# VH-VL binders against q8ixk2r445to577, part 226

Target 1, 133 residues: q8ixk2r445to577
Amino acid sequence: FFGMLQNKGLTDYCFDYNPPDENQIVGHQVILYLCHGMGQNQFFEYTSQKEIRYNTHQPEGCIAVEAGMDTLIMHLCEETAPENQKFILQEDGSLFHEQSKKCVQAARKESSDSFVPLLRDCTNSDHQKWFFK

## First folded at step 10 (VH-VL)

Design Q28 (framework fv_recaticimab)
Fold by ESMFold2-Fast, scan of step 10:
Structure Q28 (fold): chain C 133 residues (1-133), chain A 120 residues (1-120), chain B 112 residues (1-112)
Amino acid sequence: as target 1 above (133 residues)
Amino acid sequence: QVQLVQSGAEVKKPGASVKVSCKASGYTFTGYYMHWVRQAPGQGLEWMGYISPNTGNTKYHQNFQDRVTMTRDTSISTAYMELSRLRSDDTAVYYCARLRYSGSYPFDYWGQGTTVTVSS
Amino acid sequence: DIVMSQSPSSLSASVGDRVTITCQSSQSVLYNYNNKNYLAWYQQKPGKSPKLLIYWASTRESGVPDRFSGSGSGTDFTLTISSLQPEDFATYYCQQYYSYRTFGQGTKLEIK
C-alpha cells in the first residue's frame, strides 16, 4: 500500500511530514494537514514489516512512537523494524500500535486549530479509521 | 556546484515521440524530486509532472498523463521525460527542475532547457 | 487546478523606478498549520532558465538583491522592485506550490 494516508472522520486531513529544517528530516512530530493530492510530503508506504515509510529522502524515514509519549515522530528506518515503528492497519481501517495496545487517532493539537495523529485507547470512532488514497 | 544538464535540441514530425534527459550532479540524486516544466515560444511556464528518483513513483498533470512517461536511472543520476504522439503545439523548451527539498517547496535549480520542435 | 493570474501582462519602466507586479490565485495558498503561503516568484531572461527570487511569498532566495520584496497572503500577492536596475528587465512569474504546481502567465518588464 502506498499513497496519502487519509482520516475517515477528519475527512480533509492526511498524514503529513514537513519539518521546519529541510536538512534535518528526523526527530520532529508527524502532523495532519489538508490533503493536497500531490504526494511528496504526504506520500507514505505501508510495508510488509508494518512500517509507515517516508521514502522521499535518503536515508529513509519511518514513523515511530515517541518514547514515553502519545505522539508520532519521524525516525530513521532500521534494517529490523523496532516495535515502536510497527503499526497494524486492520480490516476496519484502525491503525493499531501493538507495543502500546493503542490506536492512532486524529486529534487537535493543544490550544490550536492544528491537528496531529496521537495514540489513544482504541474505540470504533471514525477519527481512528485510516485509508490510503 | 549543483547542476542539471539536459540533452540537445530535437526536431520531430507530428505523431513521433521524444525523450529528453536530465543529468544531475553536485547533490544526492535520490534525495530530491525532479519535475518537468515546458514553455512554448513566447508563452508562459506549464508544469507537466514529477518523479521521485528514490522510489520511481510519478505524478503527471491531467493534460499530459495519457502521453508522458517519466523515468530515472539512479546509477547515472539521470531523469528522463518521454512525450509521445507529438503535435505542433508541443513545440517548446522543456526544463527539468529540482525542488529545494522534497514535498511542498519551490524549484531551486533548473536545467538549461531542451528545445523540441514539432513540424511537418 | 489552482489558476494563477498576473497583472499587468507587460510594463514599461525606467532605471530607478519602483515597479509592482501582482498575482492572484483562484484558491487560498495559505496553510494555516505553519502559517505559510505556498507562493514563489521567478525571474526569466530571454534564452535562460527561470531563476528563483522569492519563496513563502516574502522570503528572498540567497543572493537576491534587497530591492526585490514579496508580500501578500491567501489569494493576493505582490512582487516589488524598489529601485529598478538595468539587469532587472526580464519576465517575472508567480507560482503556487500548495497543490501541484501552476504558474501565472508572466509579466514582461521592458525598458521605457
Scores: ipSAE 0.007, ipTM 0.575, lowest interface PAE 10.4, mean pLDDT 85

Design Q29 (framework fv_recaticimab)
Fold by ESMFold2-Fast, scan of step 10:
Structure Q29 (fold): chain C 133 residues (1-133), chain A 120 residues (1-120), chain B 112 residues (1-112)
Amino acid sequence: as target 1 above (133 residues)
Amino acid sequence: QVQLVQSGAEVKKPGASVKVSCKASGYTFTGYYMHWVRQAPGQGLEWMGYISPNTGNTKYHQNFQDRVTMTRDTSISTAYMELSRLRSDDTAVYYCARGRYSGSYPFDYWGQGTTVTVSS
Amino acid sequence: DIVMSQSPSSLSASVGDRVTITCQSSQSVLYNYNNKNYLAWYQQKPGKSPKLLIYWASTRESGVPDRFSGSGSGTDFTLTISSLQPEDFATYYCQQYYSYRTFGQGTKLEIK
C-alpha cells in the first residue's frame, strides 16, 4: 500500500511530514494535516517489513517511536528495520506499534487546533482507524 | 547479473526535448530507486533526481525541476528521463543509476551513459 | 544542498605510490542512530560510467581491491590508494547520500 494515509474518524486528515529543511529530516514529529492529494509531504508507503516510509526524501524516512515517547517521529530507514519502526496495519484499520503494544490515534495537540498521531491504548475508536487513499 | 542499458546518443537543437531510456535486468525493478546523473564534457557529476519504480513517486533537483520529467514502465522494467527546452549547456552524458531503499548503497550499478549533444 | 569539496583537483603519481584524496562536506553526514557516515567514493575511467568503490565511508564494495581504503567521519573523509596500479589512473569522486545526493568535483589521478 502506498498513498495518503488517512484517518477514518478525523475525516479529511492525513499523515503529513514537513521538516524544517531538506538536509535534516530526522527527529521531527509527524503531524496530521488536511489531505491535499498532491503527494510529497503526504505520500507514504507501507512495506511488507511493516514500515511506514516517507517517499519524498532519499534516503527514505521511516516513522519511529522512541522509547518512553508517545509521538511519532521521522528516522532514516535502515536496511534491516529496527523494532521501533514496525507498525502492524490490521484489517480493521488499526495501526499497531508492536514494540509498545499501543495503537496510533489521531489526537489534538495540547491546547491547539492542530492534530498529531500519538500512541494510545488500543480501542475500537474510529480515531485509531487508518487507510491508504 | 544486474544490467542497466540506456538508449543511444541523441543530437538536438536548442529548444527541443530529449527522452532517454534505461532498461533494467537481473533484479526486481520495483525494489530499487532509479536516479539520474549527468556529466558535462570535462566536468563532474551532477545529480538530477530520482523515481521510485514501485510507486512512481519522483523528486527532482531544483536546477531541473522546471524541465525534467521522470517516468517508468514496470511491464518492461524501463525508466525514462525527459529533459525539455534544451540549451547548449545541457550537452552532457546522462546516466541512470540504481540506488537502494533506505540508502544502504548509494549507486551500486550505473547505465553505460547516453550522450546528448545540443547544438545549432 | 550539502556541498562536497575535494582536494586536490588533480595529482600525478607513479605505479607503486601511495596516494591520498580528501573530501569535506558542508554538513555532517554521520547518522547518530546507526553511527554510519553516508559517504561513498567512485572511480571513473575516460568514456566509462562511474564505479562504486567504497560506501559507509570505509566499507569496500565487493570485488574492489584491498589497496583502496576509506576513512573519516562527520565532515572530513579520505580515500587512500596504496601501491598504485596502472589501472588505477582515473578520476575519483566522493558523494554524500545523507540528504539526496551530491558529488565532489572530482580528483584526476594522472601518471607521472
Scores: ipSAE 0.676, ipTM 0.890, lowest interface PAE 1.6, mean pLDDT 91

Design Q3 (framework fv_recaticimab)
Fold by ESMFold2-Fast, scan of step 10:
Structure Q3 (fold): chain C 133 residues (1-133), chain A 120 residues (1-120), chain B 112 residues (1-112)
Amino acid sequence: as target 1 above (133 residues)
Amino acid sequence: QVQLVQSGAEVKKPGASVKVSCKASGYTFTGYYMHWVRQAPGQGLEWMGYISPNTGDTKYHQNFQDRVTMTRDTSISTAYMELSRLRSDDTAVYYCARVRYSGSYPFDYWGQGTTVTVSS
Amino acid sequence: DIVMSQSPSSLSASVGDRVTITCQSSQSVLYNYNNKNYLAWYQQKPGKSPKLLIYWASTRESGVPDRFSGSGSGTDFTLTISSLQPEDFATYYCQQYYSYRTFGQGTKLEIK
């Protein structure tokens, strides 16, 4: 399925990717921003390879987490999804990153008033529950 | 076998619009992006944009953003590219080409091309 | 846009010759995380659509003869045809697919 990926606990916020430079489309952090309902920078697809794909630019971007890190970064998609790009969207709305054994949580960005998705120990918090709208 | 079959040649006057179709067969239409590339007579290849047949999402090159619209109809596995406000320098062969959805890939299959001539 | 530049614009060669065509990108098309170059080569014969020859800078597409080879990394790339055949008369294009898609201006290869 596909759409805007919204947080249950941070109710007006969606996954958002707005790369600062069209020629440097990868390596930047995925953020959370007020859901605008227009798709574009907030439009994502969950694929059969368990990727969270960003289809607003070419080449296709896939969300990844570097080993030992907790931030979600945009990487280029690959034919066979590497383990750091695989997220299991569970029935309860949890988004589980299998390589790290952690869940994606809506969190305040360090030293900022903005919000970002981060890997955290899995809890039953609504800040770790996601759904496509 | 994969085939992309495009609509026939068009002759248009300046200011008109043209809509080119690209009918896909031999593969799952929603599993591949459809891109559009044009080639003016005796010139090189120019990328125009793409559509995701699965989601309907589009991305256009800045040079065409104001004049191009890409759509698709999944019930007949057909993609469309409409270019408006035609100028003489839009005279070109227009190609559709597919890109694998499972990663960043080049164009593995192309349509045969549609010649669009814009004349006074 | 990533600008692609090819050299030469045209070349005449005899059957059996080794020919090389070069391509330069205005910025690197090497993705450091997977160590792949997002660069392809296409062959276009008169009146026909382009045909994919090489992708990832050096991987031959299925069915492409082994006389075609690609090399290079980052910003400098080469297509080599080791022993020209009559059917190799065509225009050759390089293309980056690292950030959107842009093509070189083409190299027209004429067989004597």
Scores: ipSAE 0.020, ipTM 0.693, lowest interface PAE 7.6, mean pLDDT 87

Design Q30 (framework fv_recaticimab)
Fold by ESMFold2-Fast, scan of step 10:
Structure Q30 (fold): chain C 133 residues (1-133), chain A 120 residues (1-120), chain B 112 residues (1-112)
Amino acid sequence: as target 1 above (133 residues)
Amino acid sequence: QVQLVQSGAEVKKPGASVKVSCKASGYTFTGYYMHWVRQAPGQGLEWMGYISPNTGNTKYHQNFQDRVTMTRDTSISTAYMELSRLRSDDTAVYYCARDRYSGSYPFDYWGQGTTVTVSS
Amino acid sequence: DIVMSQSPSSLSASVGDRVTITCQSSQSVLYNYNNKNYLAWYQQKPGKSPKLLIYWASTRESGVPDRFSGSGSGTDFTLTISSLQPEDFATYYCQQYYSYRTFGQGTKLEIK
């Protein structure tokens, strides 16, 4: 699967990664933003290694969650995907982060009306359901 | 056995377009990015851009963005690089090169090169 | 773009010599999280495609003789050929793959 990764519950929002500097591609948080349908910073690929790859830059970025954190950040992809970069995309659209045993949920960013994907306990909420457009 | 085989030499006039092909064999074509690199006579290597054969996504170096188009045909495991509005300083050997492990590595296999000569 | 500066532009040497080629990047190509340098070295013989020699600054590609070694970290890198052989006369390029791809201008290794 590849394309724009859209939320079922927060229906106008897609995964978005826009690093402030093209020479500093890693370490920044993945956000949710209005789906624009043009790919670019909203284009991701789900791989056979269970990675969510950011395909608009080289070397490719892979979404990761650092130990003890609930935010999704961009890391560089590795030859063998480390556990913190593995997400199981379920048939129901749930995106399960294997290492933490939590699901990716569309959530309001702290102290704002902006939205971000965060790790939360798995539920049957549409805010935890994702699909490639 | 991994092999990248490029199309033959081309001679073009200024203002024309050239389309170079790169046929891959010996591996899963859609699993690896394909980059294009050129080398003018007596000069060094210049990166032009890449295509993901799986998704069709491309990224071009700013020096080529307005003149280059990279495409692929997965049914025949072939990548293409088309350069338009040719100038004499586009005379170079054009290489395709495989990006090991889907874009996170240096170029482990290269095509043999296609010589493009632009002269009036 | 990350700019790669390579030196010298040309070098004359004899078979059996120890040869060193240097490469500097305009910004660090070390990724601190995995402690890897996104730096490669290629060999190109006249009329041939480049051949990958070294990646991750110091890891030798399969089939490359052990007389070739890479070292360095961050912004300063070196390729060493410990005992030059006749087949080693070629042009050598460094390449960063941290942000897109850029190459050094090359070092031509010539017979003295």
Scores: ipSAE 0.379, ipTM 0.822, lowest interface PAE 3.7, mean pLDDT 90

Design Q31 (framework fv_recaticimab)
Fold by ESMFold2-Fast, scan of step 10:
Structure Q31 (fold): chain C 133 residues (1-133), chain A 120 residues (1-120), chain B 112 residues (1-112)
Amino acid sequence: as target 1 above (133 residues)
Amino acid sequence: QVQLVQSGAEVKKPGASVKVSCKASGYTFTGYYMHWVRQAPGQGLEWMGYISPNTGNTKYHQNFQDRVTMTRDTSISTAYMELSRLRSDDTAVYYCARERYSGSYPFDYWGQGTTVTVSS
Amino acid sequence: DIVMSQSPSSLSASVGDRVTITCQSSQSVLYNYNNKNYLAWYQQKPGKSPKLLIYWASTRESGVPDRFSGSGSGTDFTLTISSLQPEDFATYYCQQYYSYRTFGQGTKLEIK
């Protein structure tokens, strides 16, 4: 699968990666942003290794769980996907992170009105359901 | 054993299109990016682009973006590279080459090459 | 594009010689996050496809003889063949895989 990775509960929002530094795009937090339907910074690939890849630049970035946190960041893809870069896209649309036993949820970023994907205890919430568009 | 087997030599006239195939065996086809590299007679290697066999996503070098199309058929583990509006300077050996599906690995296995001759 | 320049374009050597080929990139191919150099070396014999020799600047591919070694970091890289064998007469290419993929123009290693 490839495309815009859209949230079922937060219906206008898609996975988005738009780092402030074009020359150093790894290490920043993955965000959720209004789906624009044009690919670009919202175009991701779900691979046979259970990775979520960002193919907009080279070397390719892979979404990873930030060490010791529940945030998703952009990391360099590895030859063999490490545990922190593997997300199981389940039949019900949940993105399950096996290493932590948590699910990716659309959530408000701290006190702001911006949104980010975060790891949370798995529930049957639509905010934890994702689809490629 | 990993093997990439390409289609046979082609002779084309200027303005025609050519479609080269690369059949993979000995590994999980969808787990590895497939790149295309060409080499004109007596010259060096020129990268053209790649395809993810898993998703069908492609990335082309800007020199080829307007004329190249890369596709794959997962049911027969075969990648394709089609180059249109052929010119005499497209005469080259065309290689498929496997990269690990990380975007951070060089080409560990290569096809035998397909000679494409463009002449009138 | 990252431009790769090889030196020399050709060189003549005898069996048993130590051979050195250099490669320079127009910008660094060292990725600071993992401290790896995204540089590979290939060998190509006439009428054959290229064969991967070295990746990550200095890691030898499985099955490649120990006489082949790679070194360097950032923008300057070297391929060394410590004791040239008859089967080593070929064209050698460096390749960066940091941003897309580009190859050097090649170094043809000829018998003296």
Scores: ipSAE 0.007, ipTM 0.545, lowest interface PAE 14.2, mean pLDDT 85

Design Q32 (framework fv_recaticimab)
Fold by ESMFold2-Fast, scan of step 10:
Structure Q32 (fold): chain C 133 residues (1-133), chain A 120 residues (1-120), chain B 112 residues (1-112)
Amino acid sequence: as target 1 above (133 residues)
Amino acid sequence: QVQLVQSGAEVKKPGASVKVSCKASGYTFTGYYMHWVRQAPGQGLEWMGYISPNTGNTKYHQNFQDRVTMTRDTSISTAYMELSRLRSDDTAVYYCARSRYSGSYPFDYWGQGTTVTVSS
Amino acid sequence: DIVMSQSPSSLSASVGDRVTITCQSSQSVLYNYNNKNYLAWYQQKPGKSPKLLIYWASTRESGVPDRFSGSGSGTDFTLTISSLQPEDFATYYCQQYYSYRTFGQGTKLEIK
């Protein structure tokens, strides 16, 4: 699967990555933004290694969650995906982060009205269901 | 058995466009990125950008972003690089080169190169 | 861009000599999470495409003779040819693949 990774609950929002540093992609947070259909910062690939890959940058970025954190950040992809970069895309659309035993949920950033994907306890909420467009 | 075969030499006038092809064989075309690298006469190697043959997604170096277009045709395992608004300093050998899809890797196989000469 | 600088630009050597070429990056190409240096070395003969010799700073590509070795970490890297052979006279390039791809300016290895 590749394309825009869209949320079922926040219907107009997609995974988006637009790092401020052109030369380094590591450590910046993945956000949610209005789906625009133009690829670029919203183009992701779900791989056979269960990675969510960002192929717009070279080297390729892979979404990861650092220990003790609930935010999704960009790391460099590796030949063998480390556990913190593995997300199980389930048949119901849930993105399950195996290492933490939590699911990716569309949520507000801090107390603002901006949105980000965060790890939360798994539920049947549509805010935890994702699909490729 | 892995082979990247590029199109033949081109002579162009300033302001024209050139489109170079790179036909892959001996491996799964969609399993590797295809990069383009050029080399001006007597000079070093300059990375221009890449395309994912699987997704069609591209990334260009900013020096070329306004003039380069990379495409592919998976039915014939061929990648293309088109450079527009040619200048005399675009005279170079243009190479395609592949890198592994499983992360950031160097270029393990290269095409033979396509000489592009831009002169009036 | 990560800028790659090679030294020397050219050197003359005889068959059997030990040759060293250095490469410096403007910022570290060591990725701390996997402890790998994203640094490669290529050989290019006149009229031919470059050939990958070494990647991850010190790993030899399959089929590359063991007289070729790479070392270094972070920003400073070395390619060594332990006993130069006639077929080794070529231009050598280092390349970083940590952020995009950039190459050193090349080192031309010439026969004395």
Scores: ipSAE 0.218, ipTM 0.796, lowest interface PAE 4.6, mean pLDDT 89

Design Q33 (framework fv_recaticimab)
Fold by ESMFold2-Fast, scan of step 10:
Formats: C-alpha cells, structure tokens, sequence
Structure Q33 (fold): chain C 133 residues (1-133), chain A 120 residues (1-120), chain B 112 residues (1-112)
C-alpha cells in the first residue's frame, strides 16, 4: 500500500512529514494535517517489512518510536528494519507498534489546535483506524 | 545479468526538449529506484533526481525542478528522463543508475550514458 | 547540499606505487543508529560510466581487487590503492548517499 495514510475517525487528516530542512529528515515528529492529494510530504508506503516509509527523501525515511516515547519520529530506513520501525497494519485498520505493544492514535497536540499520531493502548476507536487512499 | 541500456545520442537546438530512455533487465525493476546523473564534458558528476518505479513518486534536485520530468513504464521495465527548454550548458552525458529500494545504497549499476549536445 | 571535497585534483604515479585520495564532507555522513558511513567511491575511465568500488566507506564491491581499500568516518575519508596497476589509471569520485547524492569533484590518476 502506498499513498496518503488517512485516519478513519479524524476523517480529513493524513500522515504528514514536513521537516524544517529537507536535507535533515532524522529526528523530527510526524504530524497529521489536512489531506491535500499532492503527494510529497503526505506520500507514504507500507512495506512487507512492516515499515511506514517516507518516499520523498533518499535514503527513504522510516517512521520509528524511540524507547519510552509515544511520538512517531522520522529515522532513515535500513537494510534490515530495526524493531522500533515495525508496525503491523491490521485488517481492521489498526497500526500496531510491535516493540511497544501499542497502537497509533490520532490525537490533539498538547496546548495546540494541531494533531499528531501518538502511541496509545489499543482500543477499537476509529481514531486508531488508518487506511491508504 | 543486470543491464541498463540507454537510448542513443541526441543533438538539439536551444529551447528544445530531449527525452532519454533507460531499459532495465536482469532484475526486478520495481525493487530499485532509478536515479539520473549527468556529466558535462571534462567535468564531474551532477545528481538530477530519481523516480520510484514501484510507486511513480519522483524527487528532483532544485536546479532541474522546473525543467525535468521523470517517468517509467513498468510493462517494459523502462525509465525516462525528459529535460525541457535546453540550454548550451545542458550539453552532457546523461546516465541512469539504480539504487536498492530503500535508497540506503550507492549506484551499483549504471547505464552506458546518452550524449546530449545542445548547440546554436 | 552536502558538499564533497576531494584532494588532490590530479596526480601522476607509476605502476607499483601506493596512491591515496582523500574526501571530506561538509557535514557528517555517519548515521548514529546503525553506525554506518553513507560514503562510496567510484572509478571512471574515459568514455565509460562510473564503476562502484567501495561503499559504506570501507566495504569493497564484489569483483573489486584487494588493492583498493577505503577508510575513514564522519567527514574524512580515504581511498587507497596499495600497488598501482596499469588498468587503475582513471578518474576517482567519492559520493555521499546520506541525503540525496552529491559527488566530489574527482581525482585524475595519470601515468608518469
């Protein structure tokens, strides 16, 4: 699957990566933003290696969760995906982060009108359901 | 055996467009990104951009952004690079080169190059 | 852009000589999470496409003779040819692949 990675509950919002410097993609937080259909910062690919890849950089970016954190951060994709970069996209649309045993949820960023994907205990909420369009 | 075979030499006038092809064989075409690199006579190598044959997604260096278009046809394992509004300083050998899908690798195979001459 | 600087721009050497070419990047190409340097070396002969020699700064590509070796980390890298052979006279380029792709200006290796 590849394209815009959209939330079922927060219906107009998609995964978005907009780093301050396109030549320094490592370490910044993945956000949610209004789906625009123009590719680029909203173009992701889910791979058979259980990665969520950001295609608009070379090397590709791979979404990761650092130990003890609940935010999704951009790393570089590697020959063999480390465990912190592995997400299981379930049939029901849940994104399950294997290493932490938690699910990706659309959430409001603290003290802000903006939204971000965060790791939360797995529920059957539409805010934890994702699909490619 | 892996091969990247490019189209033949082109001579163009300033203001014209050129479209170079790169036909891949001996590997899974959609498993590797295709990059384009050029080299002006007696000069070094200049990266132009890439395309994912799998997704069709492209990224161009800012120096070429407004004039280059990269496409591919997976049915014939061929990538294309079209450069428009040619100037005399676009005279160069244009190479396609593959990169393992993740982009975490150097160029392990290159096409033979296509000479493009732009003259008044 | 990450800028790559090579030295020397050219050198003359004899068969059997030890040759060293250096490459410096404007910022580190070492990725701390896997401890790999995203740095490659290519050989180019006149009228031919570049040929990959070394990747990950020090890993030799299959089929490349043992006399070629790469070393370095972060921003400073070296390509060494331990005992120069007639077929080694060519132009050599370093290249970073940490953020897109940029090349050094090249080193022309000529016979004395």
Amino acid sequence: as target 1 above (133 residues)
Amino acid sequence: QVQLVQSGAEVKKPGASVKVSCKASGYTFTGYYMHWVRQAPGQGLEWMGYISPNTGNTKYHQNFQDRVTMTRDTSISTAYMELSRLRSDDTAVYYCARVKYSGSYPFDYWGQGTTVTVSS
Amino acid sequence: DIVMSQSPSSLSASVGDRVTITCQSSQSVLYNYNNKNYLAWYQQKPGKSPKLLIYWASTRESGVPDRFSGSGSGTDFTLTISSLQPEDFATYYCQQYYSYRTFGQGTKLEIK
Scores: ipSAE 0.739, ipTM 0.904, lowest interface PAE 1.2, mean pLDDT 92

Design Q34 (framework fv_recaticimab)
Fold by ESMFold2-Fast, scan of step 10:
Formats: sequence, structure tokens, C-alpha cells
Structure Q34 (fold): chain C 133 residues (1-133), chain A 120 residues (1-120), chain B 112 residues (1-112)
Amino acid sequence: as target 1 above (133 residues)
Amino acid sequence: QVQLVQSGAEVKKPGASVKVSCKASGYTFTGYYMHWVRQAPGQGLEWMGYISPNTGNTKYHQNFQDRVTMTRDTSISTAYMELSRLRSDDTAVYYCARVGYSGSYPFDYWGQGTTVTVSS
Amino acid sequence: DIVMSQSPSSLSASVGDRVTITCQSSQSVLYNYNNKNYLAWYQQKPGKSPKLLIYWASTRESGVPDRFSGSGSGTDFTLTISSLQPEDFATYYCQQYYSYRTFGQGTKLEIK
């Protein structure tokens, strides 16, 4: 699967990665932004290794969660996917982070009107359901 | 045996377009990115951009964004690079080179190069 | 772009010599999470495509002779040829693959 990764509950929002410095891809938070249908910074690929790859950089970026954190950040993809970069996209649309045993949820960024994907306890909420468009 | 075979030399006038092909064999075409790198006579190597043969997604260096188009045809395992509005300083050897999907890797296999000469 | 600066631009040497070529990046190409340097070295002979010699700063590509070695980390890198052979006279390029791809300007190794 590849394309724009859209939220079922927050229906106009997609995974988005647009770091200030294109030469420094690592360490910035993945956000949610209005889906524009053009790919670019919203183009992701879900791989057989359970990675969510950012396809507009070489080497590709892979979404990761650092220990003790609930935010999704960009790391570089590795020959063997480390556990913090593995997400199970389930049939119901939930995106399960294996290492933490939590699900990715569309949420409002604290003290802001912007939205971000965050790890939360798994529920059957539409805000935890994702699909490629 | 992995091979990248490019199209033959081209001579073009300023303002024309050129389309170079790169035919892959000996591996799964959709499992590797295809990058394009050029080299002007007596000069170093300059990265132009890449395409994912699997997704069709492209990324071009800012110096080429407005006049380069990279495409592929998976049915014949061939990647293409088209450069438009040619100038005399586009005279160069153009190479295709592959990069694996597994993590990061430098260019392990290169095409033989296509000489493009732009002269009035 | 990450700028790669290579030195010297040309070097004259004799068969059997130990040759050293250096490469500097404008920012670190060391990825702290896997402790790998995203740096490669290529050899190019006249009229031929570049050939990968070394990747991850110090790992020799399959089939590359033991006399070629790479070292360095972060921003400063070195390619060493321990005992130069006749077939080694060529142009050598360093390349970063930490963010897209950029090359050094090349070092032409010539017979003295």
C-alpha cells in the first residue's frame, strides 16, 4: 500500500511530513494536515516489513516512536527494521505500534490548533482508523 | 547477472528535449529505486533525481525540477529520463544507477552511460 | 545540499606507493541510531561508469581488493590504497547518501 494515509474520523486530514531543513530529515514530528491529493510531503508507503516509509527522501525516512514517547517522529529506514519502526495496519484500519502495544490516534496538538498522530491505548474510535488514498 | 543498459548517444540543438532510457535485467525491477546522475566533460558527478519503479513516485534535484521528467514502464523493466529546454552546458554523459529498498545503500550498479551533446 | 569537499584534486604516485585521499562533508553523515556513516567511495576509469569500492565509510564492496580501505566518521573521511597497482590509476569520488546524494569533486590519481 502506498499513497496518502488518511484518517477515518478526522476525514480531511492525512499524515504529513515537511521538515524545515530537507537535509536534516531525522528527529522532526510527523503531523496531520489537510489532504491535498498531490502526494509530495503526504506520500507514504506501508511495507511488508511493517514500516511506514516517507518516499520523498533518499534514503527513505521511516516513522518511529522513541522509548517513552507518544509522538511519531522521522528516522532513517534501516536494512532490518528496528522494533520502534514497526506498525501493524490491521483489517479494521487501526495502526498498531508493536513495541509499545498502542494505536496511532489523530489528536489535537496540545496548546495548538494543529493536529498530530499520537500513540494512545487502542479503542474502536474512528480517530484510530487509517487508510491509504 | 544485474545489468542496466542505456540508449545510444544523442546530438541535440539548444531548446530541444532528450529522452534517455535505462533497461534493467537480472533483478526485480520494482525492488530498487532508479537514480539519474550526469557528468559534464572532464567534470565531476551531479545527482539529478530518482524514481521508484514500484510506486512511480519521483524526486528531482532543485536544479532540474522545472525541466526533468522521470518515468518508468514496469512491463519492460525500463526507466526514462527526459530533459527539456536543453542548453550547451547540458552536454554530459547521463547515467542511471540503482539503489535498494532495504535501508540505505549507495549506487551498486550503474548503466554504461549515454552521451548527450548539445550544440548549435 | 550537503557539500562534499575532496582533497587533493590530483595526485601523482608510483606503483607500490601508499596513497591517501581525503573527503569532508559540510555536515555530519553519521546516523546516531545505527552508528553508521552514510559515505561511499567510487573509482572511475576514463570512458567507464563509476564503480563502488567502499560503503558505510569502511566496508569494502564484494570483489574489491584488500589494498583499498576507508576510514573516518562524521565529517572527515579517508580512502587509502596501501600499495598502488597499475590498474588503480583512475579518478576517485567520495559520496554522501545521508540526505539524497552529493559527490566530492574527485581526485585524479596519475602515474608519476
Scores: ipSAE 0.731, ipTM 0.903, lowest interface PAE 1.4, mean pLDDT 92

Design Q35 (framework fv_recaticimab)
Fold by ESMFold2-Fast, scan of step 10:
Structure Q35 (fold): chain C 133 residues (1-133), chain A 120 residues (1-120), chain B 112 residues (1-112)
Amino acid sequence: as target 1 above (133 residues)
Amino acid sequence: QVQLVQSGAEVKKPGASVKVSCKASGYTFTGYYMHWVRQAPGQGLEWMGYISPNTGNTKYHQNFQDRVTMTRDTSISTAYMELSRLRSDDTAVYYCARVSYSGSYPFDYWGQGTTVTVSS
Amino acid sequence: DIVMSQSPSSLSASVGDRVTITCQSSQSVLYNYNNKNYLAWYQQKPGKSPKLLIYWASTRESGVPDRFSGSGSGTDFTLTISSLQPEDFATYYCQQYYSYRTFGQGTKLEIK
């Protein structure tokens, strides 16, 4: 699977990565932004190692969750995916983070209408359901 | 050179609809969002919403979402903004403006504006 | 909505003057994870479309004279024109692009 990873509940929002320095693509939070449909900074690949990779033409970035945190951060991909970089994309669209046993949810950032993907207890909410477009 | 060329001035009666066009040239039309912003006479700028020309997906400001429709035609690189059930306070200059897809960016290029006058 | 407030609403100045315009947002437009302020400044002359001057609070758009500068972070921002030229008499708007898009009410810069 590859494409723009879109939320079922927030119909027009996609995974988005826009780091402040294009030459250093790691260490910053993955956000949600309105889907533009052109790939670019919203293009991700779901791999057989259960990784969500950023930029399939330069697969240096892999989404990870650090221990004790609920935010999705861009890390360097490794030859063998570490546990904090593994997500199970289920048939119902749930994106389950194995190490934490939580699901990725579209959540409000601060009190604005800006959104980010965060780990939350797994529910049947459409805000926890994702699909590639 | 990037250019956004809008349709000509319109005079409408209250209750009517107006459809403004914005023709893009000098860049890949589907590579940028197209936003719409209006300005009433002597007033400031008011954001209305935008469309992704690539997907057709739209987002409208809540003040307009029951009356505005944004569309595009990729074959002629043209975006449209239709505002229905016009009121006298919809009298304004309507602008299209482009925004880069690669993050949240300001409006780097603007159309020349379309004057819409709503009067009985 | 993030409300943008500009001061002053108008000011009169002479060619060669240093001019400052301030802009305040009702909540922070600094995105913590990329450390960027989602704030822009535009110039609008009568009968013309707005022109982008500054983005990311302090980055000057290509072709904009270096007498224009932006500063500030979070909720408080300033546009400075270091030595006013005749072509600079216009209305100036700040804009946030952190959450949707909202503009300040504008500052009209007039000849003294």
Scores: ipSAE 0.007, ipTM 0.590, lowest interface PAE 9.6, mean pLDDT 86

